VH-VL binders against NAD kinase (nadK). Designs and how they scored, part 67

Target 1, 268 residues: NAD kinase (nadK), of Syntrophomonas wolfei subsp. wolfei (q0aze0)
Amino acid sequence: MKIILVNNRFKENTEKKAQEIAGQLSALNVEVIIDNGLDEPYAGTVDFIMVLGGDGTMLRAARRYGQRAIPVLGVNMGTVGFLSNIEINELAEYLPLILREEYSLEARMMLEVAVFQQQSLLTRVFCLNELLLRSNSPRMLSFALEISGQKLEPYRGDGLIVSTTTGSTAYSLSAGGPIADPQLDAFIVTPVASHIINKRPLVVSPEREISLHLLEEREAIIGIDGQIKMDFGAENRVLIKRAPHPLLMVNLKAKPFFTSIDRSLQRQ

## First folded at step 2 (VH-VL)

Design k9 (framework fv_oberotatug)
Fold by ESMFold2-Fast, scan of step 2:
Structure k9 (fold): chain C 268 residues (1-268), chain A 125 residues (1-125), chain B 107 residues (1-107)
Amino acid sequence: as target 1 above (268 residues)
Amino acid sequence: EVQLVESGGGLVKPGGSLRLSCAASGFTFSDAWMSWVRQAPGKGLEWVGRIKSETDGGTTDYAAPVQGRFTISRDDSKNTLYLQMNSLKTEDTAVYYCTTDLYFWSGEHYGMDVWGQGTLVTVSS
Amino acid sequence: DVQMTQSPSSLSASVGDRVTITCRASQSISDYLSWYQQRPGKAPNLLIYAASSLQSGVPSRFSGSGSGTDFTLTISTLQPEDFATYYCQQSYDTPYTFGQGTKVEIK
């Protein structure tokens, strides 16, 4: 069995714990590849991906490996989050089930994001939570939103979020978007500090194609899952659609989504 | 506009102490990782240290030449970063810049996005 | 500590020239590398982050490439305002370290 162990180099103590866990897995005759973000994603075949850390580390794993249809398990290492299934102190208990493939999978949709400069493709990336378009200056953006060829009235404001249902509890929530059941597949389109008072979040079919471009030359950026930042100007266009494959998240124990979000809102 | 303004630089004798301040505006200071970078006259850039946001642990890291002598702290209620400099040496003479670290909520760090204008510290008799 | 070595330490060039500056890390730092420009008497400006990502507001004539230990900053067509000192910097591990700098001067 071959497992990728994903860890965030910059989070306190996670590198040391990742190495300790890799040693434990190797002692059980499991081949381990460590991905701490420093090198290119592992190109070979693997059977399982174990993510050590919080939601941010899971977002990295999803971006790097989510399109490969490999089971991904989130193991929490001290911070509360929505994308982890078990705690680090529970790993020893659940490891035999992992090695025997005795778990269920939950499919989480992902976004495919393509950024163009005029007619030229600059980059194509995948993400689990959202794409954020925002102003990089105090000036409002004026931008066009098109959904499956339907041109909406121009948006004016600080930006826009295009989110998966998994991302509904991330930045979209902070911007006033709805909380969505992650078992639903949908795009959530949430304005950021809109200066048009009646702009509402939209919930649209995941089969739709969403495009964004600036109507005025402004300093703007696009952000992907809060981890990738790109400059975005009037010469750029971004195209967002459903990614070919969902992220396959491992469920070893029941985690009631609605109870978890309710507790999170009470904790601020 | 995102802006950083340093203050507190000046002339200090060897063995003395000095505290630098950096006033931040135009962004959510409490979310930012902040660094101090210095540059001796006619020399290159040298990282002094950084402080993480409180949500990311609020911990500090320092370059070896200043470890044990300098302390970085922050006051999020005042949007202000501090560098407390003790046991100053002539080798500490430099322009000191405060910077925002370009990072994302995952904790990834990719460089220093915004720089202040710098404040000169001269350690001389 | 990760040591950063730049080459050359200085170069002379004319407006319109293609300029290439190299940075080497003493160990693999993946893409945790940034490039900065410092004009005389001014604070540094971030040009490139994550080895190849152009910072907002920076002209497209600047580009970065590389991964692991070897990195390159390229200015495709040098402009008068580009005569400055350039620094690479790793953010892979603390302490964060800068290269020695490369001074681009008028030929």
Scores: ipSAE 0.000, ipTM 0.429, lowest interface PAE 13.9, mean pLDDT 85

Design m1 (from r1 with heavy chain P100S Y101L Y102W D103F S104G S105E G106Y Y107P L108Y; framework fv_ragifilimab)
Fold by ESMFold2-Fast, scan of step 2:
Structure m1 (fold): chain C 268 residues (1-268), chain A 122 residues (1-122), chain B 113 residues (1-113)
Amino acid sequence: as target 1 above (268 residues)
Amino acid sequence: QVQLVQSGAEVKKPGASVKVSCKGSGYTFTGYYMYWVRQAPGQGLEWIGVINPNSGGTTYNQKFKDRATMTVDKSISTAYMELSRLRSDDTAVYYCARDSLWFGEYPYFDYWGQGTLVTVSS
Amino acid sequence: DIVMTQSPDSLAVSLGERATINCKSSQSVLYSSNNKNYLTWYQQKPGQPPKLLIYWASTRESGVPDRFSGSGSGTDFTLTISSLQAEDVAVYHCQQYYSTPYTFGQGTKLEIK
């Protein structure tokens, strides 16, 4: 069995725990590849991905490995997140189930984001939560939104979020979007609230294609899962579709989504 | 500790220009928008404009657009507001203020400078 | 431009009694997408800059005493001080941040009777 162990080198606790767990797994004759975010994604075949850390580390793992249809388990290090399934102090208890493949999988949709300059593809990335278009200055953006070839009236404001249902509790929530059941597949299109824009969030079929471009030259950025930032100008266009494969998240124990989100919002 | 420290009082003649500075400390200067607000004697507060310290991008109140210029010097964590062609009714205390969150929140002002009195007299 | 009008211009309230200050906007500052009112209250003591008290019409800033509360929606807003203390003597300003230019009320001067 070959496992990728994903952690964040720049988080002190996760690096120490990753080394400890890698040693434990190696003692059980499991081959371990450590991905701490510094190198390119591991190119070889693996059987399982274990993510040590918070939601940010899981988002990176999803972008790197989510399209490979490999089981991904989130292991929380102390602070409860939405994307982890078990706590670090529970790992020893669940490890035999992992090694025997005795778990269920939950499919989570992902976005495919393609950024163009004129007709040329500049980059293609995948993400679990959202794409954010935002102004990189106090000036409002003027931009066009198309949904499956249908042109909406122009938008004016600070930006727009195109989110998965998993991302409904991330930036989309802060911008006034709905909380969505992550078992649903849908795009949530949420305007970043400005003092002038009177636009409503949209919930649309995951089979639709969404495109965005600026109508005026402004300093703007595209953000992916809050972790990747790209300059976005009037010469650029972005196309957003459902990714070919969902992220396969490991369920070793039941997680009550609605009570978890309710608890989290009461403490923030 | 977050602190905004402004330059000292100025006395100017009509037609002159004044440049007020605001130095931020105790936080990431480029992470928060900087706003300029004035208060004339016996009047309420009046918004002049906002600058993004990271990009230098500005939005002005239309009333001040032709006379106000906002700039930043990131190397010394200092924002500037220059007002030209001064009139007697520009006599006011000028404040800088920081927004509560650069992204994901909207502009309400959690920290203010101490104010700079600008007197315009002939 | 959104015009903010406060009432009264000044009021005197006895220590321990309730003080009520009103703020009206010329158009709604309620954003339907997030159901938030873009309305803030500041306290300003003589010779000092304004101090944030309340944002989103009713959310009290950290460190602000429980006796301060904000209420209202759309165009009509109220700041209430449930039991006036000596340190509450100040000018109170409302501000909308719904639309540029951001605008303030003229201020309400609160004095002890």
Scores: ipSAE 0.000, ipTM 0.384, lowest interface PAE 15.7, mean pLDDT 85

Design m10 (framework fv_ragifilimab)
Fold by ESMFold2-Fast, scan of step 2:
Structure m10 (fold): chain C 268 residues (1-268), chain A 122 residues (1-122), chain B 113 residues (1-113)
Amino acid sequence: as target 1 above (268 residues)
Amino acid sequence: QVQLVQSGAEVKKPGASVKVSCKGSGYTFTDYYMYWVRQAPGQGLEWIGVINPDSGGTTYNQKFKDRATMTVDKSISTAYMELSRLRSDDTAVYYCARDTFEWGSYDLFDYWGQGTLVTVSS
Amino acid sequence: DIVMTQSPDSLAVSLGERATINCKSSQSLLNSGNQKNYLTWYQQKPGQPPKLLIYWASTRESGVPDRFSGSGSGTDFTLTISSLQAEDVAVYHCQNDYSYPYTFGQGTKLEIK
């Protein structure tokens, strides 16, 4: 069995804990690859991915490995989040089940984001939460939104979010989007400070293709999961579609989504 | 100097089509939306639609959707509005107008063409 | 569709006196995201295209004389000319700039008394 341990080396205690867990797994004849986010993703075959950290570390793991259809377990090491399944102090109890492959999987859709300049592909990235288009200046954006070739009325405002259902509790929520059941596959399209009050969040089929481009020369950026930033100008267009593979999240312990979000929102 | 210059007046019979042109100069043509508006003699203004000169994307007023076609030719900085199956009540001055870019005031008609009178008579 | 209604249809005012034109929308033109009213006023002189006067209900376009002012919010808007000059004789149009389809009032013809 080969396992990738994903951690954030700059968070106190996570690097030391990753080394301790790696030692424990090695003693059980498991090959361990440590991924602290600084190097390229491990290219070899692996059987399991264990993410040690909060939601941010899980988002990074999903972008690096989510398309490989490998089980991914979120292990919480501090602040409560939505993407972890067990606490670090529970890992020893669940480790035998992991090694015997005795767990269930929950599929979470991901976005495929392709950025073009004319007909040339500049970048292709995957993400678990959302793509954000926003102005990089005080000036409002004018941009075109197309859904499966259907041209909507031009958008004017500070930007737009295209989110997965997993991302419904992230930036989309802050911008006025709905809270969505993560078992549902859908895109959520949420305007950011829209010029037109009747521009509502849209919930659309995950089989649709969404394209965006600016209708004017403006300083704008594309943000991915709040972690990657790319310049976006009038010569660029972005195509968003459902990624080929969902993230396969490991369930070792029942985690009720609705009571979890209810508790989380009471603490904000 | 920003300028929008439209084609000359036209006289058409009922059932014919008319194609009005609007040539932009003094600015980057693809940077601004182009709107089409008409005004029947002695009446108010009526919005026909908008086109993005860069992409060719259009949004039409539902009233004109089945008869109006807006296009652009970027190589000569010219927008076109064609109205088919003309009726006598289509007699009007047809204007092109450029969207404003400054002050975050999008969708304002800051520069207008001089207008094209289209007369539909038997 | 948002219906725009102007009043009066025509107005005669003496030189130097105040002229007031009203515009009502069937639906609010207030964008709650930026607190701007998307109501635009145009001036149209005989044989000429409309000229932008005021946008966001009260913001005067560059080059437009200080005697022109706009006011109002939501569904009720007013254009005021504080001291009428001969050059102000025109038809004035209000426009829904809030949502498609863009709609205009019927126009108010302003004449010298």
Scores: ipSAE 0.000, ipTM 0.369, lowest interface PAE 17.8, mean pLDDT 84

Design m11 (from r2, 13 letters changed; framework fv_ragifilimab)
Fold by ESMFold2-Fast, scan of step 2:
Structure m11 (fold): chain C 268 residues (1-268), chain A 123 residues (1-123), chain B 113 residues (1-113)
Amino acid sequence: as target 1 above (268 residues)
Amino acid sequence: QVQLVQSGAEVKKPGASVKVSCKGSGYTFTDYYMYWVRQAPGQGLEWIGVINPDSGGTTYNQKFKDRATMTVDKSISTAYMELSRLRSDDTAVYYCARDYLEWSDTPYGMDVWGQGTLVTVSS
Amino acid sequence: DIVMTQSPDSLAVSLGERATINCKSSQSLLNSGNQKNYLTWYQQKPGQPPKLLIYWASTRESGVPDRFSGSGSGTDFTLTISSLQAEDVAVYHCQNDYSYPYTFGQGTKLEIK
């Protein structure tokens, strides 16, 4: 068995904890690769991915490895989050189940984001939560939204979020989007501070293709999972589709979605 | 060890161009934005622009847009900033600085800076 | 452009005493999507490049001593050094990290009284 341990290089003690866990796994004849975010993603084949950290670390793991159809387990190291399944102090208890593959998998849809400049593909990235288009200047954006070739009326405002159902509790929620059951596959399209009265969040089929481009010369950025920041100008366009593979999240312990979200909203 | 190493001091005549290099080591070069910032003697910091080393995309401060050019050579993990039509008031220390692309889990700021390159524009 | 204004321009504080530096932006630096203020603080000692101290207005960079803290939201921000030490003598800069062009305050020079 070969496992990738993903940790957050900016959290104190996570590197030390990753080394301790790697030692424990090596003693059980498991080969371990540590990914702390500094190097390129590991290119070889692996059997399992263990993410040591909060939701942000899981989002990075999903972006780097989510398209490989490999089981991914979120192990919480501190801050309360939605994407972890067990706590770090529970890992020793569950490790035998992991090694025997005695767990269930939840499929979570991902986005495929392709950014173009004058017909040339600049980059292609995957994400678990959302793409955020926002202004990078005091001026509001004017932009075009197309859904499966259907042109909507132009948008004016601070931006737009295209989210997975998993991302419904992230930036989309803060912008007024609905809370969605992550077992559903759908895109949630949520305007950010729209200037037009009655622009509402849209819930659309995950088979739709969504495209965005600026209608005026403006400085904007696109953000991926709140982690990657990319420049976006009038010469650019972005195409958003359902990613070819869902993220396969490991379920070792019941974690009811609705009780988790309810607790978090009560602390707002 | 993560570091940014810049080219050495330059003395230029007014009207000339200067090209400053910034070589990254100890990290994945394309995972970080590269910013250029200058500081005239006794003055505050002034942002020149940013380049995404992976895409080559750039954003310039409007003040420098007609004179500054930022480029990257991925094969040697090196960023460049060229400033043309130099004036005496371009005399400054020029810094490169990186900013990690992963913002929710990581510092959203310039965490590693080059040592600085003094550019002197003299008559 | 977002204009960043620091106060005071210079400050003299005795060792062990509290130092407070203020920074005001001409427009809000709050990102409603993640509830973070995109305000960054840097420390710069003579002959050295700036050093990242605080990002997202209140999050300390790894390795920065606990005596440094950031606070504020929207347009008004504060950097506090709870108990000044000799090594803290430097110029402190605040930065708009919200939108391009990135802009800096004029700097606050902190000296021992």
Scores: ipSAE 0.000, ipTM 0.488, lowest interface PAE 11.6, mean pLDDT 86

Design m12 (from r2 with heavy chain E99G G100E D102I F103D L104F S105G G106S Y107E E108W Y112L; framework fv_ragifilimab)
Fold by ESMFold2-Fast, scan of step 2:
Structure m12 (fold): chain C 268 residues (1-268), chain A 123 residues (1-123), chain B 113 residues (1-113)
Amino acid sequence: as target 1 above (268 residues)
Amino acid sequence: QVQLVQSGAEVKKPGASVKVSCKGSGYTFTDYYMYWVRQAPGQGLEWIGVINPDSGGTTYNQKFKDRATMTVDKSISTAYMELSRLRSDDTAVYYCARGEYIDFGSEWYFDLWGQGTLVTVSS
Amino acid sequence: DIVMTQSPDSLAVSLGERATINCKSSQSLLNSGNQKNYLTWYQQKPGQPPKLLIYWASTRESGVPDRFSGSGSGTDFTLTISSLQAEDVAVYHCQNDYSYPYTFGQGTKLEIK
């Protein structure tokens, strides 16, 4: 069995814990590859991905490995989040189940984001939560949104979020988007500080293609999962569609989504 | 000891180019991104750009994109920032700084800084 | 570009007393997805490079004394030194880590009275 341990090197306690766990797994004849985010994703075949950290580390793991159809387990290190299934102090009790492959999998849709400059593909990335288009200056953006070739009236405002249902509780929530059951597959399109009163969040079939481009020269950025940032100008366009594979999240214990989000909202 | 050591002070005439070096030691050079920041006398800090020492990939502040070039020599754990067509308002202390920028990540603070290189542009 | 404005430009505080430095951004630095504010504080002593003090508005860098604390959210941030020591004489800079070009405030010079 070959396992990738994903952690954040710059969080000292997670790096030390990753080394400890790698040693324990090696003693059980498990091959371990440590991915601390600094290098390119491991290119070889693996059987399981264990993510040590919070939601941010899970988002990175999903972008790097989510399209490989490999089980991914989130192990929380103490930060409250939505994407982990077990706590680090529970790992020892669940490890035999992991090694015997005695767990269920929950499929979570992902976005495929392709950024073009004219006709040239600049980059293609996958993400679990969302793409955010937003202004990088005090001036509002003017931009075009197309859904499956249907051109909507121009948007004016600070930006737009295109989210998965998993991402409905991330940026989209703060921008006024709906809370969506992550077991549903849908795009959620949420305006950010729109200056047009009747612009509402849209819930769109995951089979549709969404494209965005600026109508005026402005400083703007594209944000992916709150972690990747890239310049977005009038010469750029972005195409968003459902990723070919969902992220396969390991479920070792029941974690009721609605109770978790309700608890989180009580802390706001 | 973990440190960034920069090249010495430079005096240049307007229109010239300057190339500042930054050598990392005490850590794996390719494990961290390298940022360049400048500070004019008595002024605040201004970001120039970032380079991934492993791939050589760069992102520039648009203000400097036409004049700044960042490069790296992995064999000697050294990053370089060259600024061309110098003007008197380019007089500043130029810093290299180490930080996390993995997958363009959201943790873009600078945890280790070089000692700075004073570049004076005068006639 | 996000404009970062610090106040005051200079501040004199007696040893052992509380020092407070403010930083305002022209746009929110709050990442609503993870509820972190992308604001960083640096300390710069005379003749030295800046040194990281606090990131995510309130997370203290390893090795930084606990008398340093950061607070605030969105567009209004504060750096507090609970009991000023002689070695704290420096210029303090806030930085936008939310949007490039990663703009900085103009700096606040902290001196002993």
Scores: ipSAE 0.000, ipTM 0.405, lowest interface PAE 11.8, mean pLDDT 85

Design m13 (from r3 with heavy chain R100T Y101L G103F S104G G105E S106L Y107S; framework fv_ragifilimab)
Fold by ESMFold2-Fast, scan of step 2:
Structure m13 (fold): chain C 268 residues (1-268), chain A 122 residues (1-122), chain B 113 residues (1-113)
Amino acid sequence: as target 1 above (268 residues)
Amino acid sequence: QVQLVQSGAEVKKPGASVKVSCKGSGYTFTSYAMYWVRQAPGQGLEWIGVISAYSGDTTYNQKFKDRATMTVDKSISTAYMELSRLRSDDTAVYYCARDTLYFGELSPFDYWGQGTLVTVSS
Amino acid sequence: DIVMTQSPDSLAVSLGERATINCKSSQSVLYSSNNKNYLTWYQQKPGQPPKLLIYWASTRESGVPDRFSGSGSGTDFTLTISSLQAEDVAVYHCQQYYSSPWTFGQGTKLEIK
């Protein structure tokens, strides 16, 4: 058995704990690969991914490994989040279940984001929460949204969010989008500070292709899961599709979505 | 052990179609993408397309888009590439190759099939 | 399309000596946001499929001997074999996976002198 431990090398408690856990797993004849996020993703075959940290570390793990359809377990190190299943203090209790593969999996859809200049692909990335198009200046954007080739009336505002259902509680929520059951597969398209009052969030089939481009030269950026930022100009186009593989999240412990989001909204 | 096993050699006449299969074993088939690459005798490698074994979503090299069709049958862990309206210059060894990520962080082809020789002659 | 050009087309190197193969892309394959070059090297022996050697220009695949190394950035890349062994006789291919369509160099045939 081979496990990847994903952690943040700059967080001293997480780094120390990752080394401790790696030693414990090694004593049980488990091969451990530590991924601190700065090195290349491990390219070999692995059986399990354990993410030590908060939601940000899970988003990074999903981007790096989510398309491999390997079980991914979120282990919370302190701050309560949406994407962790167990607490670090519970890990020793649950390790035997992990090693015997006695757990259930929850599939979470991901986005495939391709950024073009003319017909040339500049980059392709996957994400778990959302793509955010936003103005990088005080000026509003004017941009075109196409859904499966259907051209909508132009948008004018600060930007747009294209979100997964998992991402419905992230930036999309802050911009007025609905809270979606993560068991659903759907895109949520939420305007950011739209000048047009009747531009409402859209919930569309995950089989749709969504295309965005600027109608006027403006300073804009594309943000991916709040972690990757790219300049976006009038010569660029972005194409968003459902990613080929969902992230497979490990359930060792019941964590009902609706009671979790209810409590989280009280803390925000 | 990961293994990709392709169908046997084929001899076709110009204008015919050929369908090459690639069966995956030793891994979860639907967790990977399958790439198709060909190599004419004594020449370099040429990419045909890629298919997600999970979704069936395809991306084709524009050169082959009108003639190539890629499909998967998840129940038997097998990917297919069909090339129609064959010409003599389609004579090549056709390979399938696995990628750990379908357009993810862009990983390389880590395992290859043994190749299928397709000969187009009259 | 990104065009990949290798040089030389063929070379002969004595056992134990250094072999150097070059690969040039018609446009940069460096993605500036993650500082990675989307370039891969493959080894192909007669009658066999290609075998992955190096990805992201300089990362060696597991199980590949440390005499193989990749270097370069942007448009100019090099594969080096520091001490040639008999089993290294093969055709070596570079590939870019930065922009669709994926494209390969024409190949470099490496022979024992």
Scores: ipSAE 0.000, ipTM 0.393, lowest interface PAE 15.1, mean pLDDT 84

Design m14 (framework fv_ragifilimab)
Fold by ESMFold2-Fast, scan of step 2:
Structure m14 (fold): chain C 268 residues (1-268), chain A 125 residues (1-125), chain B 113 residues (1-113)
Amino acid sequence: as target 1 above (268 residues)
Amino acid sequence: QVQLVQSGAEVKKPGASVKVSCKGSGYTFTSYAMYWVRQAPGQGLEWIGVISAYSGDTTYNQKFKDRATMTVDKSISTAYMELSRLRSDDTAVYYCARGLFDYSSGYHPDAFDIWGQGTLVTVSS
Amino acid sequence: DIVMTQSPDSLAVSLGERATINCKSSQSVLYSSNNKNYLTWYQQKPGQPPKLLIYWASTRESGVPDRFSGSGSGTDFTLTISSLQAEDVAVYHCQQYYSSPWTFGQGTKLEIK
């Protein structure tokens, strides 16, 4: 068995814990690769990915490895998040189940985001939560939204979020989007501070293609999962579609989504 | 037109550091990643690392990660690669090259479409 | 690391004749989800930086003459120059960008017979 341990390179305690866990796994004849984010993703074949940290570390792991159809387990090392399944102090209890492959998998859709400059592909990235188009200045954006070739009326506002159902509780929620069952596959298209009062969030089939481009030259950015930022100008176009593979999330312990989100909303 | 212009040749002694610059022009600097590649005399090309010109995020070839440092200065559209603790086998032409990089997934949809002219770094006693 | 191996190391071809350069990767550079091969070909003339010829194994870069073509999939790739011209004398490099570290072949030196 070969396992990748994903941790946060900027958190010393997480790095030490990754080394401890790697030692424990090696003692059980498991090959371990540590991915602390400094290096390129491990290119070889692996059987399992263990993510040590919060939701942010899971989002990075999903972008790096989510398209490989490998089981990914989120192990929380602090505050409870939506993407972790077990706590670090529970790992020893569940490790035998992991090694025997005695767990279920939940498929979570991902976005494929392609950014173009005119006809040239600039970059292609995958993400678990969302793409955010936003103004990078106090000025409102004017932009075009097209869904499977259908051109909507021009949008004016601070931006737009295109989210997965997993991302419905992240930036989309803060912008007024609906809470979606992460077991569903759908795009959620949520306006950010619309100038026009009657611009509503849209729930769209995951088979659709979504494209965005600016109608006026403005300072804007494309954000991916809140972690990657790219400049976006009038010469750019972004195309969003469902990624070829979902992220396969390991379920060792029941995590009740609806009661968790209710509790979270009480704290907001 | 799109250009990458590198700093001039350097001669260094073993143990010293060298810092090579690469200035972009004719394009939006922050929309692309900057790759660093070297070529020893009569040898093939060897990748050192990549830096996002927008975020400053870096990814290094494991072979170089304890000696190489990549940075960008957006205000002058310039990328830098510093290599420390030089050895004689670091003698090479060092290239910067423009390309796109998804550092989160580790694959690149665009190739190295624009290259700098190269900077010869000679390390000798 | 993915190891890239080119063959031959050196090749001499008469003007107007076909030149063929091979590149083999130690593991597949085909990404099954998009059915793309993460392989690139570069041309390098003496004293000059490499110039992009082909990406995605078979897509010719804008401005590159039609006589250049790339083919292959998975682990075995070929660069073909259908009718060699004098200006094509160069070292040709293949590169994979499927996984880190990005790796290059050793290069193939193309000369006129």
Scores: ipSAE 0.000, ipTM 0.400, lowest interface PAE 12.3, mean pLDDT 84

